VHH binders against q9y6x5. Designs and how they scored, part 33

Target 1, 379 residues: q9y6x5
Amino acid sequence: LPPKLLLVSFDGFRADYLKNYEFPHLQNFIKEGVLVEHVKNVFITKTFPNHYSIVTGLYEESHGIVANSMYDAVTKKHFSDSNDKDPFWWNEAVPIWVTNQLQENRSSAAAMWPGTDVPIHDTISSYFMNYNSSVSFEERLNNITMWLNNSNPPVTFATLYWEEPDASGHKYGPEDKENMSRVLKKIDDLIGDLVQRLKMLGLWENLNVIITSDHGMTQCSQDRLINLDSCIDHSYYTLIDLSPVAAILPKINRTEVYNKLKNCSPHMNVYLKEDIPNRFYYQHNDRIQPIILVADEGWTIVLNESSQKLGDHGYDNSLPSMHPFLAAHGPAFHKGYKHSTINIVDIYPMMCHILGLKPHPNNGTFGHTKCLLVDQWCI

## First folded at step 18 (VHH)

Design ib7
Fold by OpenDDE, second read of step 20:
Structure ib7 (fold): chain B 379 residues (1-379), chain A 123 residues (1-123)
Amino acid sequence: as target 1 above (379 residues)
Amino acid sequence: QLQLVETGGGLVKPGGSLRLSCVVSGFTFSSYHMAWVRQAPGKELEWVSTITGSGGYTYYERSVKGRFTISTDNAKNTLYLQMSSLKPEDTAVYYCARTQYKYSGEWTPFDLWGQGTQVTVSS
C-alpha cells in the first residue's frame, strides 16, 4: 500500500505553549511519535507565506507568496485573504499536493489549507473544501478522514487547517494565561478528537500524521506603537502591507521616501529592497516592494489609528516567539523521540520522502529530519 | 578563543558509570544547543545526546536513553554526560560539540568540537 500522510496546521501555535500549558492529548500523540521543539519558519512570519513554504520547501522569495497582502506592479493585481483565488499568485511554485495528485493511482485531499482551493498549474486536489472560516473543525476532520478512508484513487496526501490559536492570540495576547489556557485546552481537545476519529476508522496505525503550525505569537501593547504618519506623508507612498513588516511602494523618489523613514523609530529597521539582509531570503521577487519596514518584536506599525491587537506575528523569523513546533506519528516516524530544531522548509523533502515523491528543487535539507524517520540513520 | 575541553573518560567494567565534563570557553553555551557525539573505532560519528541552550529539553540516541543523562551548569560553563550501565558497545571517543545557534535560524549540526575523551568499557 502506498504510504499516506495527513498534514495538520493549527495556525499561530507558538512552540513554547508546550512548555507553559498542558496538552494531555498532544502529549500522548508525541509520546507515541516524535516532536521537534522549535521550527524555524520563513520571513516574513505570516500565514500564507509559511503555509506555502511548508508544502513547497521554498523561501518566500522563491515560491512567490511573500505576504498575506501583496501587490504586483506589472499586472496591478492585489492579493489578500479575501482575494487569494487567482492562480497567478501561486504558480511560481509547485506544492506537494499537486505533485502527489499527478501521480498514478494517487489523489490529494484538502480542508482549508491555504492555496488548496486554487488550481495551481492547472491542478487541484481531487477532494477539497473552499475556505470558509464558519465550517467547524469537526466537519473538516470528518471530510478529510472520509476521503482518506474511502477514495478511489486513494487519497495519499491530505491537509487540514484550523485558525486557532492564532485568532485568540491576536485577541488576547499570548501572555494572557487565563484566556489562552482555555483556548489551548480546546485545541488539545481537537487533537484528541482527531486521534479518536483515526482510531475509530482504523487509520491510526497506518497513517502518517504531522501536526504543526506556521508561526508563533508575540505580545503587543498600545505602548509600543510606531506611527508612520509622524514620519512621512501618505501622498508619498502606497502601503501594500502594514505590520509588523510594512511594504512600501514609493510615489516619489525612492531615496527620498527611504530618508524620511530610516530614522522614524529606533524600534524599526528600514531596508531598501537590495539591502534586505540575506538571512531573510526575502529579496529576489518582484512582489517584494522597494522598501520594507521591520518592527522590533512586540512593536506595531500603525498609521493614525490605534492597534486593537494584543498579539501579532510576522516579525524576524529568528525570534523564538515566532517559532512553531512539529509533532508527528505514524509508521514513518520513531516513537518517543524528540528533536531540538529544524527549518520549516525541511518539512517538504521529508514529506516527499515519506510519500515516495520526487521533490522539486527546494531550500530544505532532508538530512535535518533523518532522526525523525525509522528508515534513516541519525547522525 | 573558542574552545571545548572534554574530561572524565577512562576504563570501566560493563555496568559501570562515568561522568564526562566539557568546559566551554569563548562563548555562552546557553545561546547554543550542546551535544555529545561519539566515534567508535572503524565506525562513523554517532550522535549521543543534545541539550537545549535553555536546559529545558534533553534528547538522547535510542541506545543510550535511560542510561545517559546530559546536563549543564551555566555558572561553570560546563556540559556533562552522566553515563550509567555502560556496555562494551559504548566504547568510543566522546566529543563535546556545539550545535547551531539556538535561535539563529541556520542549521549547523556541529560547528565546534572538543579534542575528545576516550571511554573504554571492557571486562
Scores: ipSAE 0.000, ipTM 0.223, lowest interface PAE 12.2, mean pLDDT 93

Design ib8
Fold by OpenDDE, second read of step 20:
Structure ib8 (fold): chain B 379 residues (1-379), chain A 123 residues (1-123)
Amino acid sequence: as target 1 above (379 residues)
Amino acid sequence: QLQLVETGGGLVKPGGSLRLSCVVSGFTFSSYHMAWVRQAPGKELEWVSTIYGSGGYTYYERSVKGRFTISTDNAKNTLYLQMSSLKPEDTAVYYCARTQYKYSGEWTPFDLWGQGTQVTVSS
């Protein structure tokens, strides 16, 4: 029987939540599986880019989803969460569910993972849900587990996505102990429901399950704002993306725009595209705009408007507050093993290995995850 | 087939209480996140409260926090909004709706609406 893998994402689950809050169900999951305490995600640390990096093993410059909001100057197309259905944006890479779907006697399933409701390279999962945030976790879980259990050809790869604790992190801020405690308890309960459902269906022992996230969350404040209108007239540029990484498309001379922005705030770095630090792997794509602004941790870039968000993400991917975790359970994984850190792009080659798929060229390093796997030698 | 029907609106004095109901038809109520929104005359639509399907998460607009309570009865496929300590500024048409969350971090727009129920708070 071909191996099966369920990939679960809880959006915005900051890694250190595991240290600061109680997770009885998740801890049981980890006890019988493995934990990576910190996952270094890709820059920028946003939802669409990082979820696509997980399933492609590529940096954002390579897979082409470089932000939640994008603009292509050649085609004049726009990408956003309200306009994400054009395969044009996704076709610069091949996600793992497509690779899996194209295999003989296999199929893929998806419950609202970014990009899964779009035909990529003319391929879409046999079973998927159109993205609708109104649908409960329970309904998503029910569909995914039904497909894993009853499909022909069998579903061998499935994705499940949930918007918490990201939504609450934005609303309350990650430092709100009272509200975040409640939210995270619910998340743990959902993990309990997941495990229970799998056990009830007889899938638990044979299904590989990865629980992870795309990014963390940092505390924001009304006292830490960077107002671009104080530095440059809005008529001089088009804003493609705003905070904490702004993408600037100049309407006048780029150098002039740059000069007006370079000293706007001591808490913001301004880069010409060619000067973006190499460590970000965020340069070699036409969808990256000529100028990018990167706010310091906890600072918010605004126009002449106030932000009501008390938490945000998208900052430097080296910041611990931006890092998610990874837990896994199943036949492919050890029991009771903890690992300190991996790169988020390392997940792809690991998943390919588990599923017996030939990986596309990627930026991941399989060696970084060997210690998690029972069939590998850990040095 | 899909339908939301609000009831329970009316005239109430300041400091009074009302309970709004929203009956859901055409889909499994417990499988969806629901919200209350309101619109006062000449004003923009304002979000009031959200509850996740199957319970567990509740959110409130700042001005109604501590006064309003959102809840569900899954057996009756009904969403409720218990309003207490009502103020004149709470006067509006109240709508129940299915909520949307964007990856940008916002809980808008909504994908299904009721016809609304009028709430008037006046001495």
Scores: ipSAE 0.401, ipTM 0.745, lowest interface PAE 1.1, mean pLDDT 94

Design ib9
Fold by OpenDDE, look of step 18:
Structure ib9 (fold): chain B 379 residues (1-379), chain A 123 residues (1-123)
Amino acid sequence: as target 1 above (379 residues)
Amino acid sequence: QLQLVETGGGLVKPGGSLRLSCVVSGFTFSSYHMAWVRQAPGKELEWVSTIQGSGGYTYYERSVKGRFTISTDNAKNTLYLQMSSLKPEDTAVYYCARTQYKYSGEWTPFDLWGQGTQVTVSS
């Protein structure tokens, strides 16, 4: 039988939640599998970019999903979560579910993972659900497991996406112990449901399962706001993305706009596109705007409106608060092994190895995950 | 035809309870997040609570947490807001509305509203 892999994402699951809260089901999952305590995600630390990095192994500048909101100056097209169905935005890379389907007698399935309801390179997941945040986890899980169990050609790769604890993190802030405890308890219960369903269907022993996330969450406050309107007239630029990384499209001379913004706040770094730090791997794409603003951790960039969010993400990807975790279980993985850190782009070559796929050129390092795998050398 | 109709408002003393209802017509509210929003005289619209249409996750504004409970009855296509320990500052017109959570971590604008129901908390 061909290897099978289920990739699960709980959006906005900060890595240190595992240290600060109890997860009986997840801990049991880890006990029987592997844990990577910290996953360094890609800059910017947002949902669309990082989910696409997981499944392509590419930095954002390479796969072309550089933010949740984008603008292409040549085509004049806009990208947002309300306008994400144009293959134009996705076609700069090949996600793993497309690669998987290029092989004979294989299918892919997806439950609301970003990009899975869009034909990429003229290929769409064999089975997928259109994105709808109102659909229960149970329904998503039922569809995914049905497809994994009963499809022909067989589904060998599947994705499952859930919006929590991201939504709650935004609403309550990650430091709200009462509300976040409730939310994270529910997440652990969902993991329990996942494991139970797989066992009931006889999939547990043969299915490789990865549970991860795209980013963490940092605490925000109304006392930590950066108001751009105090620094520059709104008529001088178009805002493509706002916080905590603002993408600025100047309507006047770029240098003039830059000069008006560079000293706007001591809690915000302002970069010309060519001066963006190399460590971000966020420069070599036309979809990155001429000027970007990067707020310090916990600070929010605003215009005249105050932010309603008590938590946010998108900050420097070196910040621990932005890091998710990775846990895995299945025939391909060791039992009871813990690893400190990997890069989020390292997940792709690992998944390709597990599935027996030839990976496309990527930024991941397979060597970083070798110790997780039973068939690899690890000293 | 798309429609939301609120009922259940009224006059209540501080510490009292009310249960608001919102009947949905023309669509399946399980396909959306349903919310309650209120507007007090001379004040801006204030979000109160949201529920995932499928009956899963609930969210509450800080000032109503522990006092208000949002729920749904799919069979009746009805959204509820159980309000307890009411305070004078809860006085407002209460609206039900539909929205959705986005990948970006934001919520779509409310695209459908009821007519509202008046809640007055006074001694």
Scores: ipSAE 0.824, ipTM 0.924, lowest interface PAE 0.6, mean pLDDT 96
Fold by OpenDDE, look of step 21:
Structure ib9 (fold): chain B 379 residues (1-379), chain A 123 residues (1-123)
Amino acid sequence: as target 1 above (379 residues)
Amino acid sequence: QLQLVETGGGLVKPGGSLRLSCVVSGFTFSSYHMAWVRQAPGKELEWVSTIQGSGGYTYYERSVKGRFTISTDNAKNTLYLQMSSLKPEDTAVYYCARTQYKYSGEWTPFDLWGQGTQVTVSS
C-alpha cells in the first residue's frame, strides 16, 4: 500500500508554548514520534506565505505568495482573504497535493489548508472543503478521516487546518496566560480527538501524521505604534500590505517616498526592494512592492486608526517568537526523537520522500530531516 | 429573508442579571461567527463577545469577561448572551451580528445586524 500522510496546521502555534504550557495529548504524540523544537519559517511570517512554503519547499519570492495581501502591477489584480481563488496567484509553484494527484492511483484531500480550494495548474484537490472559519474542528476531522479511509483512488495525502491559537493570540496577546492557557488546552484536546479518531478507524499505525504551524505570535501594545501618517501624506502612496511588514506602492517618485519614510521611526526599518536583506529571500518577485517597511518585534504600523490586536505576527523570521514547531508520528518516523531546529522549507522534501514523490526544485534540504526518518542514515 | 431579532433587554439593578436572545432566520448561524455588540449613549459601538457558530470557540471583551457568557442553541437557531453582575457602564443597546475570521487574522465587517435591545442598569 502506498504511504499516507496527514499534514495538520494549528495556525499561530508559537514553539515555546510547548515549554510554557502543558500538552498531555501532544506530548504523548511526541513521545511516540518525533519533535522539532523550532522551525524557522519564511519571511514574511504570515499565514498564506508560510503555508504555501510548507507544501512547496520554496521561499516566498519563489512560490509567489509573498503576503496575505498582494498587488500585481501588470495585471492590476489584487490578492486578499476575500479574493484568493484566482489561480494566477498560486501557479508560480506546484504544491505537493497536486504532485501527489498526478501519480497513479492516488488522490489528495484538504480541510481548509490555504490554496486547496483553488485549481492550481488546472488541478484541484480531489476532496476539499471551502474555507469557512465557522466549521468545527470535528467536522473537518470527520471529513478528512472519511476520505483517508474510504476514497478510491485512495487519499494518500491530506491536509487539515485550524485557526487557533492564532485567532486567540491576536485577540488576547500571547502573554495573557489565563486566556492562552484555556485556548491551548483546547488545542491539546483537539489533538487528543485527532489521535483517538485515527485509532478508532484503524489508521493510527499506518498513517504518517505531521502536526505543525506556520508562525508564532508576539505581544503587541497600544504603546508601541508607528503612525505612517506622521511621516508621509497618504496621497503619496498606496498601501498594499500593512503591519508589521508594510508594502508601499509609491504614487510619486520612489526616492521621495523612501526619504519621507526612512526616518519615520527608530523601531522600523525601511527598505527599497533591491536593498532588502538577502537573508529574507524576499526580493526576487514582481509582487514585492518597491518599498518595504519592517517593524521591530512587538511594534505595530498604523495609520490614523489604532490597532485592536494584542498579538501579531509577520516580523523578522529570525525572531524566536515567530517560530512554530513540528511534531510527527507514523511508520516513517522514529519514536522518541527530538531535533533542535529545521527550516520550514525542509518539510517539503521530507514529505515527498515519505510519499515516494519526486520533488520539484525547492529550497529545502532533505539532509536536515534525515534523523527524523527510520529509513535514513543519521550521523 | 435574512434577519436577526434581539430580545431580553430591560431595566435591571446593579449586580443583576439578564439574558439576551437573538433569533436567526434566513441562514444557519453555525456557518458564521455570531457576535454581540453594544452602543452606549453618546459612545461608539463596542464589541462585547463572539462565538464560533459551531460552538467551538468563544471570545470576550476584557470588561465583560467572567460576567457575560455567549452561547447558541442550534435547535432554536438562537444566540444568547447571559449577563451577570451587571454594572451601570453596561447600559447600552445590544446588537447581535454575524462575522467571519480570515486567514490573515482579521475579522470581516459585520454584514448583518439586528434591531437591538435596550439594556439599562440603574439603581
Scores: ipSAE 0.842, ipTM 0.929, lowest interface PAE 0.6, mean pLDDT 96
Fold by ESMFold2, look of step 21:
Structure ib9 (fold): chain B 379 residues (1-379), chain A 123 residues (1-123)
Amino acid sequence: as target 1 above (379 residues)
Amino acid sequence: QLQLVETGGGLVKPGGSLRLSCVVSGFTFSSYHMAWVRQAPGKELEWVSTIQGSGGYTYYERSVKGRFTISTDNAKNTLYLQMSSLKPEDTAVYYCARTQYKYSGEWTPFDLWGQGTQVTVSS
């Protein structure tokens, strides 16, 4: 049977946490495997878009999950964290678990990765948990390992998602050493539990495991707010998404709305859709609104209110603070190898290679990840 | 009937300790996040601490870090807040409340509240 792969995400795990905090369990995992120190993610650097980019290899404009809050003017449909299960939003791409389980004698399992409880192209993960953030890491891990070890047809691709350090990063900010040290120690203990469970079940030597994240986190402050209400009246636009990338649907002439916003703050860039920088790959989808506002790092766009977040993400994907890491271990991977950077879209063709799947058309470059893999000539 | 009932408030001197309890009925609180929120006289509501109902993962407001401990007893459907090193600025009505964390990084609004229990820290 084909090789097996477990893909794990710890949401909001900023790459430089590895240098600035102690991770004995994760460092042992890396020592016996590989590390990519920085993964350049996709703009906007938000949870739904980047998790879908990992599993599709596509930029957000191509897979259609362009933000955590979206509006489609033709169908009048809304997407949000309370309304994210309509397959309409997800059907512009085919995620790897769908491709995997359509192969003969294969199934896929999921513990709460975004999209895995949605019937994408009428196909839902063979085994899955409905999203509920109150379910413990231990229960998620127990389900995943039970499915990897006991399913027929066998589970060859599995995903596991955890909300930290994102939740704590938002509440405390990445600069709060005392709280983040406690949070990150707990996460390292969970990685230790993961490895120990896989060893105890006899899975460790023959299972490929990727531990990664979708984005980082930057420090915010009540001193760094951009108040839209001081620049433009609510009646001139519909707000589709707010911060740090606001999505603006004009109710009046688009040029008038743009002109009211363009000088609103020196800490915010205002783009007409056609003027969004090409390096963002964030233009060619109807779900991207006619005007976007991109706050500078550490600035928060608000509607005449204070912000309770001390950390945030979603900013320009060139910012090191927005970049996660990737670590991997298993028979497909070298031992003790470190790599400086890849693009997050490169993960998908690498995973397809490991699983023996034909990748769908995508934006990743297999060559960027060849040095991680034992079956590839790197030099 | 969904219900949250707080007990354990009272008068205490600075540096003292109290344990607040919140008994949950009408739902399985391990399927939610549970929180403590307080309101000092004339002030806005202030979030204090949150706990993941099924796994004990915890969050604290900066001013209470290291002094307060949130916990649960699933067998008794009870949420606790152990408070130590109490200060006069901790004087407030303390509420337990229900919430949830979402992929977007947002917490849902508190949709169920207790009646509150008064904590007063004074000489």
Scores: ipSAE 0.510, ipTM 0.809, lowest interface PAE 2.1, mean pLDDT 92

